# Miniprotein binders against b1l550: the designs that were tried, part 7

Target 1, 279 residues: b1l550
Amino acid sequence: MRLPEELLERARDIHSEAPSHRIKLDRVGSFGLKVPVEFKGFLLLAEADVWVSLPEGRRGVDLSRQVEAIYELSNPPKDPFSLCREAAISLLEKLNYADSSGVSIRFDAPLQDGESLKYYGVEISSIASDEIINKIRVEILGMTACPCTAELIRAYKSSEIAATHTQRSLGILEVSTKAEHPDPDKLASIIERAMSSPLRTYTKRPDEGGLVIRSLSNARLAEDVVREMIHLFLEEFGHLPEDTHILAAVRSMESVHMHDIYAERSFSLDEIRKEISSH

## First folded at step 11 (miniprotein)

Design ks3
Fold by OpenDDE base, fold request of step 12:
Structure ks3 (fold): chain B 279 residues (1-279), chain A 83 residues (1-83)
Amino acid sequence: as target 1 above (279 residues)
Amino acid sequence: SWKKVRIEFTFDEENREEVLEFLKRLARELREKYGLTVLVYTENGKIRIFVKGDPEAVDKFIEEVLKELEKRGVKYTVRVEEL
C-alpha cells in the first residue's frame, strides 16, 4: 500500500533532521542484501553490505538509495570485483552528504577438485573516500598434521612415517590495497599449499591413504602454516604497492584438544620487506 | 545546494602513473581548502575525479586542477560532466 502523496507533503523528512547528538557515523547502511554475481562462469547469489558515512548534522541515511544503487549495477550480473568498486563509487555519487562509502560482497567460491567441486569463503570489498581501497578476504580449510606428536611417536617406535594427530585448519588471507583485488583463487592456493595437505571433496581408498601419508610427511604447526602463507604470498604478490596491508592467519581445530590453536601476523609489504632484509 | 561533477582525463600511457599521483595530492589539498568530497580513481585506463560540494567551491576546484595540469605541460583530453 502506497500512502497518498498529499499525506507525504505533511510529513517531515526525519532523515534530514538534526540529530539529538551531533556525532559523525562511519558506516550506515543495509547489511545482508542478496545480489547476483558472476564468478568463474557461475552465477551466484551473494550476500552484500552497502554503507556510507553520515555527517554529524544529519539524523539518518536514505537507505533506499543505497539499495537502488547496488541493484542497478547488479543487473545484468557481473563479476563481484567490478560490482563492489562501481557500487562504492555510485554510493558516493548518489548520497550527497556522504564523504565515504563502502561495499562488501560475500559468497562461497567454487574451486575445482577433480571431477567435483570444493569451495572457499570469499569477502570482496571496496571503500571509496579520497581513493578507492580494495579488500579481499579468503578463507579455506586444509589439513594439518602435528610435528610435535610425530616426534614423540618416532622416539617411541621407529617408523619411516611417524603417526600423529591430524585436524582441519582454517587458513585466512586478507589483503587491503589501492591496487586491483588480488586473485582469490591464487590466495586460496597459497593457503592450501601452506598446509600439510589440502582437503578433498571425496576420496577413494588409495587416494585417502596417499593424502594422509603426505600430510604425515609434511607435518606443520599452525605457526609454520602462517609463515609459509606469508612466504608464498610474497612470491606471488610481492609486486603489489608497498602500502598494501596483509593479514595471514590460521585457526587449527586441534583433534587432541577441545580448543583451537590460532596464529596470525598483520603487516604491510613495506614492513615485511624490511624485516626480511634485516636478517 | 550541492554540485556534483565527474571529470575524466585521458593521458598518454607513459605518464599516467605520475599524473595520477600528482592529481591525488592536488585533490587532497584542494579538498581540504574548499571543504569538498573528492575521489580520484582510474577506470578503463582513464583518470577520473569525482567532486561534490558547494557549487562555487566545486567550480574553483575544477579551475585549479586544470590550471595546475597546464603548468606541468601534460597533454590531455578532458571531459567534464555534471551529475
Scores: ipSAE 0.593, ipTM 0.863, lowest interface PAE 0.8, mean pLDDT 92
Fold by OpenDDE base, fold request of step 12:
Structure ks3 (fold): chain B 279 residues (1-279), chain A 83 residues (1-83)
Amino acid sequence: as target 1 above (279 residues)
Amino acid sequence: SWKKVRIEFTFDEENREEVLEFLKRLARELREKYGLTVLVYTENGKIRIFVKGDPEAVDKFIEEVLKELEKRGVKYTVRVEEL
């Protein structure tokens, strides 16, 4: 049911009124939209957030225009990277009063695992202001084996491959750059290679044994994982702009504790290069 | 009244990065000077500038950008679209 047009003509435009307090807002928008995207041959339903800035003299944002902007660009479905950038620009173009805009898109990315699929989490964002800043966050689970416990057990019982506790660990790479979004598959690969072992969707008996042995033979602290992620990242993505900002992190769901172990390093490419060159 | 303009520049590849950094700096300066919203970005190997605000200020912005590019002797093709 639509309200009668006559009633609408009598209604005040609340959004265009002066606010009671003249304060600029950084982000006003719609969060938790569902939009279709095409990624690696899959049609995925992604979650999206869209927002713009609101000047101090305007009470509210035209939210309908924001929603329309992203859905117009989502039909037909396209890659989430292009959608994110284009939508951010479109928002800035459509909302006259906004001096900045942003879009975030979240989905689970498929990753081939033999004849099956595994996945990693992706959050893409683009912020348009003076420039466009692209951000990507990749999260993927791996397995870690503790080298400290392994050493304790080795000291107690002589074994070539010492038993140790193993756990699932979440690796995180977040990249913010003025360049295009880095390849999420490459980021996921870096995280997996930094772990003791990748996870498998299914294992046969020989594969299961091999997976665990590999993990035990490649025992790593959470700290080791983060450092390895950074090292591998620099090898693959060292060509990005120097002002590119990176967060490398791991959350290890330690199997011997009720709590998680967390390690991170935040850095820019110029900063980390200077650090490494000083050694 | 709001004026919205998209400017598309095509540069020879060798000077694209330097020109981009220049335009970003210039855009920031002019944004502050004229109270404009200015976005500088790259798309399909082209440099694009989106500018919106007061019509007179937008016109001055465009004039100054083109003038500064001319001073640098940069060869470019430009497309201006009012949105």
Scores: ipSAE 0.578, ipTM 0.860, lowest interface PAE 0.8, mean pLDDT 92
Fold by ESMFold2, look of step 11:
Structure ks3 (fold): chain B 279 residues (1-279), chain A 83 residues (1-83)
Amino acid sequence: as target 1 above (279 residues)
Amino acid sequence: SWKKVRIEFTFDEENREEVLEFLKRLARELREKYGLTVLVYTENGKIRIFVKGDPEAVDKFIEEVLKELEKRGVKYTVRVEEL
C-alpha cells in the first residue's frame, strides 16, 4: 500500500527538526548495501557503506537519498573505484546539509592462478569534504616458513634447504592517500612477494614440492615480511603524496602454536623516508 | 534559498599542480569566510570546484575565486554549471 502524498503536509518532518542534544555526527548512513560492480571482467556483488556528516542543528539524515545516490550510479555495473568516488561526490551534492560524505565498497577480487582462480580481500573508500581522500585495504594469504627453526634443523642435518614449520599468513596493506587508489592487484602482488611463497588453489605433486622448496629457501620472520612489504611498497608507490598513510601488517597462523603472531607498522611516506635515510 | 554550483577550470599542464594547491588553499579560506561547503577535486585532467550554500555567499565565492586567478595571470578557461 502507498500512503497519500497529502499526509506530508500534516506530519512532522522529523528529520529537519533540531535535535534535543545539538551534537554534530561524523558518519550517518546506510551500511551493508549490496551493489553490483564490474572488476577485471567479473561482475561481482559487493557490499557498500554510504554516509554523510550531520550538523548539530539537524535531527536526521535523508537515508533514501543516500541509497538512491549509489544505486543510480551502479546501474549498469561499473568499476568499483569509479563507483566509490562518484558516489561520494554525488552524496555531497545531493544532501545539502552535509559538509562531508563517504563511501566504502568491499569485495573479493579474483586472481588467475594457473588454470584456476584464487582471491584476495579488497575494501576501498572515498571521503569527500574539502578534497577527496581515497583509502584501500588489501588482504591476501601467503605461506611463511620460520627461519629460526630452519637454522636449527640445518645445523642438525647439515642441509642448505632446511625443514621448518610453515603456515598460512594473512598479509595486509592499507593505504590512505589524496591520489587515486593504488591498483589492488599490485598491492596483493607486493604482499605475496614479501611472503616465503604464494598459495595455490591446487597443484600437482611435482609443483607442490617446488612450492614447499621455495618457501623453505625463502624463510622469513613475520617482522621481516612486514619490512619487505614496506620496501616493495616504496619501490612501487613512492611517488604518492608525502602525507600518504600506510599500514603494513601480517597475521601469521603459526602451525606449532595455539595462537597467531601479529606484526604491524603504520607510517606516512615522509616519515618512513626520514627513518630510512638516518641508517 | 539554496545554491549549488560546479565550476570547471582548464589549465595547461605546466601550471596545473601549483594552481590546484592554490585553489585548495583559497577555497579553504573562503569556505570558512562565507560558511560554505566546498570540494576541490580533479576530473579528466581538469580542476573542479563544487560549492554549495547561501546563494549570495556562493556568488561571492565564485567572484573571488575568479578574481584571484586573474591576479595570478594564469591562462584558463572556465565552465560554470548550476546544479
Scores: ipSAE 0.556, ipTM 0.863, lowest interface PAE 2.1, mean pLDDT 90
Fold by ESMFold2, fold request of step 12:
Structure ks3 (fold): chain B 279 residues (1-279), chain A 83 residues (1-83)
Amino acid sequence: as target 1 above (279 residues)
Amino acid sequence: SWKKVRIEFTFDEENREEVLEFLKRLARELREKYGLTVLVYTENGKIRIFVKGDPEAVDKFIEEVLKELEKRGVKYTVRVEEL
């Protein structure tokens, strides 16, 4: 049923009224939208959040205009970075009362794994206000081998046993910058190279043996992985603006415990350079 | 009422980054002065400024931006589109 358009003449515009309490809201929007994106030859169905700021004098947001803005730009499908940025700009243009806008897009990114595929998690955001701030979060699983247990076993009975517990570890890099989003494949590569070994979708017996040897040869604490992520990140992305903010983290599902271990460091490029240069 | 304008500047490649940072600083200053919403960004190698707010304030913003660019002596072309 479509109601008569003429009712707009009689009805109050609730959204444009002043609220009972004049408090600015930072993010008001539509979350969990499904949008198509084209990523490296794949057509994916991504999840998107869209929002704008709401001034203290306006009661509500025009939600249909928000949804319209991103869907107009998503057809035909385009790369998620362009969609994210363009939608954030469009929201600020379409919603007069907003002084900022934002878009987040989440998808699983395909990654070549020998003759097969695996994936990693990506969430990108673009925030438009006086300039555009871009954020990207990448999450990928790898394997860690515990160096503490490896050392204890090495000392036991003259080190004839080369063993330690291994576990899946989730590596996380999150970057907020005024530059364009870093390439998610490069971020995922940094995380994987910091681990004891990558995870594989499929292994044949010789490959599996090599994977195990590699992991034992690269035993790493969760703390080691975080530090290595930071080192590798600085090598590849040290050219980004100095106020770029990074979070590097690992959540390790330690196979000998009932609980996970977590390690994290957040920093700006300016901050970490001062820290490193002091020693 | 509201006025919304998109200003698009084309500069020589060698000039672009210096001018972009200048325009960002100027836009922040003028945004505060006139109570406007102003976004500065790049698109296809061009610098864009989106500005919205009170019509008189938007007109003054545009006038001051163009004046400061001329004072700086930078060679550019400009396209102004009211949205």
Scores: ipSAE 0.561, ipTM 0.868, lowest interface PAE 2.0, mean pLDDT 90
Fold by ESMFold2, fold request of step 12:
Parts: structure tokens; C-alpha cells; sequence
Structure ks3 (fold): chain B 279 residues (1-279), chain A 83 residues (1-83)
């Protein structure tokens, strides 16, 4: 059923009215949209959020135009970075009253794992105002092995036992920059290399043993993982603008505890370089 | 009433980075002067400026941008698309 277009002549345009309280809103939009994207040869169903700023003098946002803007750009499917950036620009162009716009796109990225696949989490954003600011968050699980328990066991049994507790740890890198989004595969690789070992989709017994031995030989505290992530990030992405902001974090699901351990550091490239050069 | 314009500049000079920085600074200045929304970005190696606001203010913005490029002695091709 479609209502007659003639009704628009008689109805108030609620969205264009002044609000009862003249307060600017930073983000007004549609969240949880499903959009197709093409990522490194895969066709994926991603989740998207779109928003614009709303000035103090306008009561509401034309939400149907927001949704239309991103869906127009998503058919045919394209890479999520182009979609994100183009949609943010389109929103600012289409919604006259907005002085800024933003788009976030979230998906699980496939990653080769031997002859199989695994995945990691990606969320990208583009925010358009006077310039474009790009954000990316990558999350991937790895394995950590506790060096503290390993040392205790070594001391108790001298060199006869090479053991410690191991657990899944979630590594997180989040980057906000005026440059293009960093490659999410490179961010995921940084996180995995900082762990005691990667996780595998499956292993045969000899490969499983090797994986565990690798993790024991590379035992790391959650704090060490965060520091290693930062070191590796600087090697790969130290060329980004100096005001680029990074958050590096680990949430470790410690196998011997009822709770998780968390470590994080946020910094700008300018800030961390001064810190490192002071040593 | 609103006017929306996309301006695309093609420069045949090696100093594209310097021109981009200049245009960003100029756009910030003129945005404040005329009460406009202005986005400066790059697309396929070209510099784009999106501007919207009062029609007279938009026209003045475009005029001033072109004049300032002329003062700088920058050789360029420009395409203007009203949206």
C-alpha cells in the first residue's frame, strides 16, 4: 500500500521545525544497516552506521535520505574503504544542514590459515567535515603463555618441565588518521606476531604440539604483547602523519582465573617518538 | 535556499601537496568569513572542494579561491559542478 503523494501538502514537515531545546547534536543517524562489500575477493555482508551532525535550529534529520545515500553506493558491491569514504562525502553533500558526516562499516575479514580460513574483526570509519578523518579498529585472537608461571615451574623442577598456562588473548589496534586507512591485514599481522603464537582453525597432533611449544618458547605477559604491538606498528606505519592516534590493547582470558586481564596504551605518533627517543 | 558546488582542480605542477595545504588553509579562512560548510579532499590525484551554503556566499567563495590561486601563479584546470 502506498499513501497518496497529495498528503504531503497537508502535513507539517516535523523534521524541519525548530526543536523545543536548541541544542546541537553531534551524531544523528541510522545504525545497524546491512550492506554488501567486496573485500580481497570475498563478498561479505557488513554492518554499517551512517550519521550527520544536526544544528541547534533543526528538529530532525531526514533519515531516509541517509539510508538511500549508502545503499545507492553499495550496488554493485565495492571495497568497504571506498564505500565508507564515498558515503561519508555523499552524506555531507546531500544533507544541507549538516556540517559533518560519518560512516562506520563492520565485518569479519577472512584470513588464510594454512589450507583453511580464519577471521578477524574489522571496523572502519570515515568522518567528513573540513577534512576527512579515517579510523580503523582491528581485533584478532591469539595465544599467550604466562612467563611468570613458566619461571615458577622451571625453578621448582629445574629443567625437567617446560610448562605454563596458556589462554586466548584478544589483541586490538585502533588507528585514527588523516591518511588512508591502514591495511587491516597488516594490522592483524602485527597483533598476531606480538602474541606467543597464532590460533589455528584446526591442527593435527604434531602441528598442535609445535604450536604449544612455540607459545611456551615465546611466553609473554599481556603488557609485553601491547608493547610489542606498538613496536611493530611503528616499524610498519611510522610514516603516518604525526597527529595520528593509536590505541593498542590486549584482553587476555587467563585460563587460571575467573576474570580477564586487560592492558592498553593510547598515543599519537608525535608523543610516542618523543618517549622512545628519551631513552 | 542552498547552493552546493563541487570544484575539481587539475594541476600540472609537481607541487600538488603544497597547493593542497594552501587550499585547506584558504578554505578554513573563507568558511569562517562566509558561514559556509567546506570540505577539501583528494580524488584520483585531483583536488576537490565541496562547498555549500548561501548562494551569494558560495559564489564569493569560488571567486576568492580562483583569485588566490591566480595570485599564487598556479596553472590549473578547473571543473565546477553544481549539485
Amino acid sequence: as target 1 above (279 residues)
Amino acid sequence: SWKKVRIEFTFDEENREEVLEFLKRLARELREKYGLTVLVYTENGKIRIFVKGDPEAVDKFIEEVLKELEKRGVKYTVRVEEL
Scores: ipSAE 0.547, ipTM 0.861, lowest interface PAE 2.2, mean pLDDT 90

Design ks3
Fold by OpenDDE base, fold request of step 12:
Structure ks3 (fold): chain B 279 residues (1-279), chain A 83 residues (1-83)
Amino acid sequence: as target 1 above (279 residues)
Amino acid sequence: SWKKVRIEFTFDEENREEVLEFLKRLARELREKYGLTVLVYTENGKIRIFVKGDPEAVDKFIEEVLKELEKRGVKYTVRVEEL
């Protein structure tokens, strides 16, 4: 049912009224929208968040305009990087009272694994204010083997390849930069290479054995994984601006404990370069 | 009343980065001076500035940006679009 237009003319514009408390809000928007994106030849349904700032003198944001802005740009489907950036700009252009805007797009990115697929989680964001800040978060599962238990078992059994507990570990790289979004596949690759071994969607018997042996021979603490991620990141993305901010983290779902082990380092490229140079 | 303007600059490749940095700084200063919303970004090798706010302030912003570019002797083509 559509209300008669005549009734709408009589209604107060609640959003444009002065609020009871003159307080600026940083983010007001719609979260959990679904938008189509094209990513590496796949058409995906992504989740999107859109927001703008709200000045102290305005009661509410016109949410319909926000939704329109992103959907106008989503047809035809485009790459999520462009969509995110363009939508952030569009929001700032369309919402007169907003001095900042932002968009976040989340989906599972496909990765080829032999004749099958695996995936990683990705969140692509852009914030528009005086400049555009691009953010990307990649999460991918790998496998870690504990070197501590391996050492204990090696000492006990005198084996070349010591048994140890293994677990799934979630690696996380988050990058915020004024440059273009880093390639998420490259980030995912860094995370996988930083772990004891990657996960496989399917394994044949020889492959499975090899995967486990590799993991055991490349046992790594959660701390080792994070440090390796940082090292590999610097090799691949050291050309990014100095003010680029990085979060490298791992959540190890330890198989001998009910809880997870977590390690992280947050840094700017400037900071980490200074740290490494001092050694 | 709000005025919204998109400015697109095309610069020679050799000076693009320097000019971009200059424009970012200038835009920030003018934003603060005039109480404007200003976004500086690049698209397809072009520098774009989006500015919105009080019409008179927006006009002053544009004038000052162009004036400062002229002072630097930067060769550029500019397209101004009111939104």
Scores: ipSAE 0.584, ipTM 0.860, lowest interface PAE 0.8, mean pLDDT 92

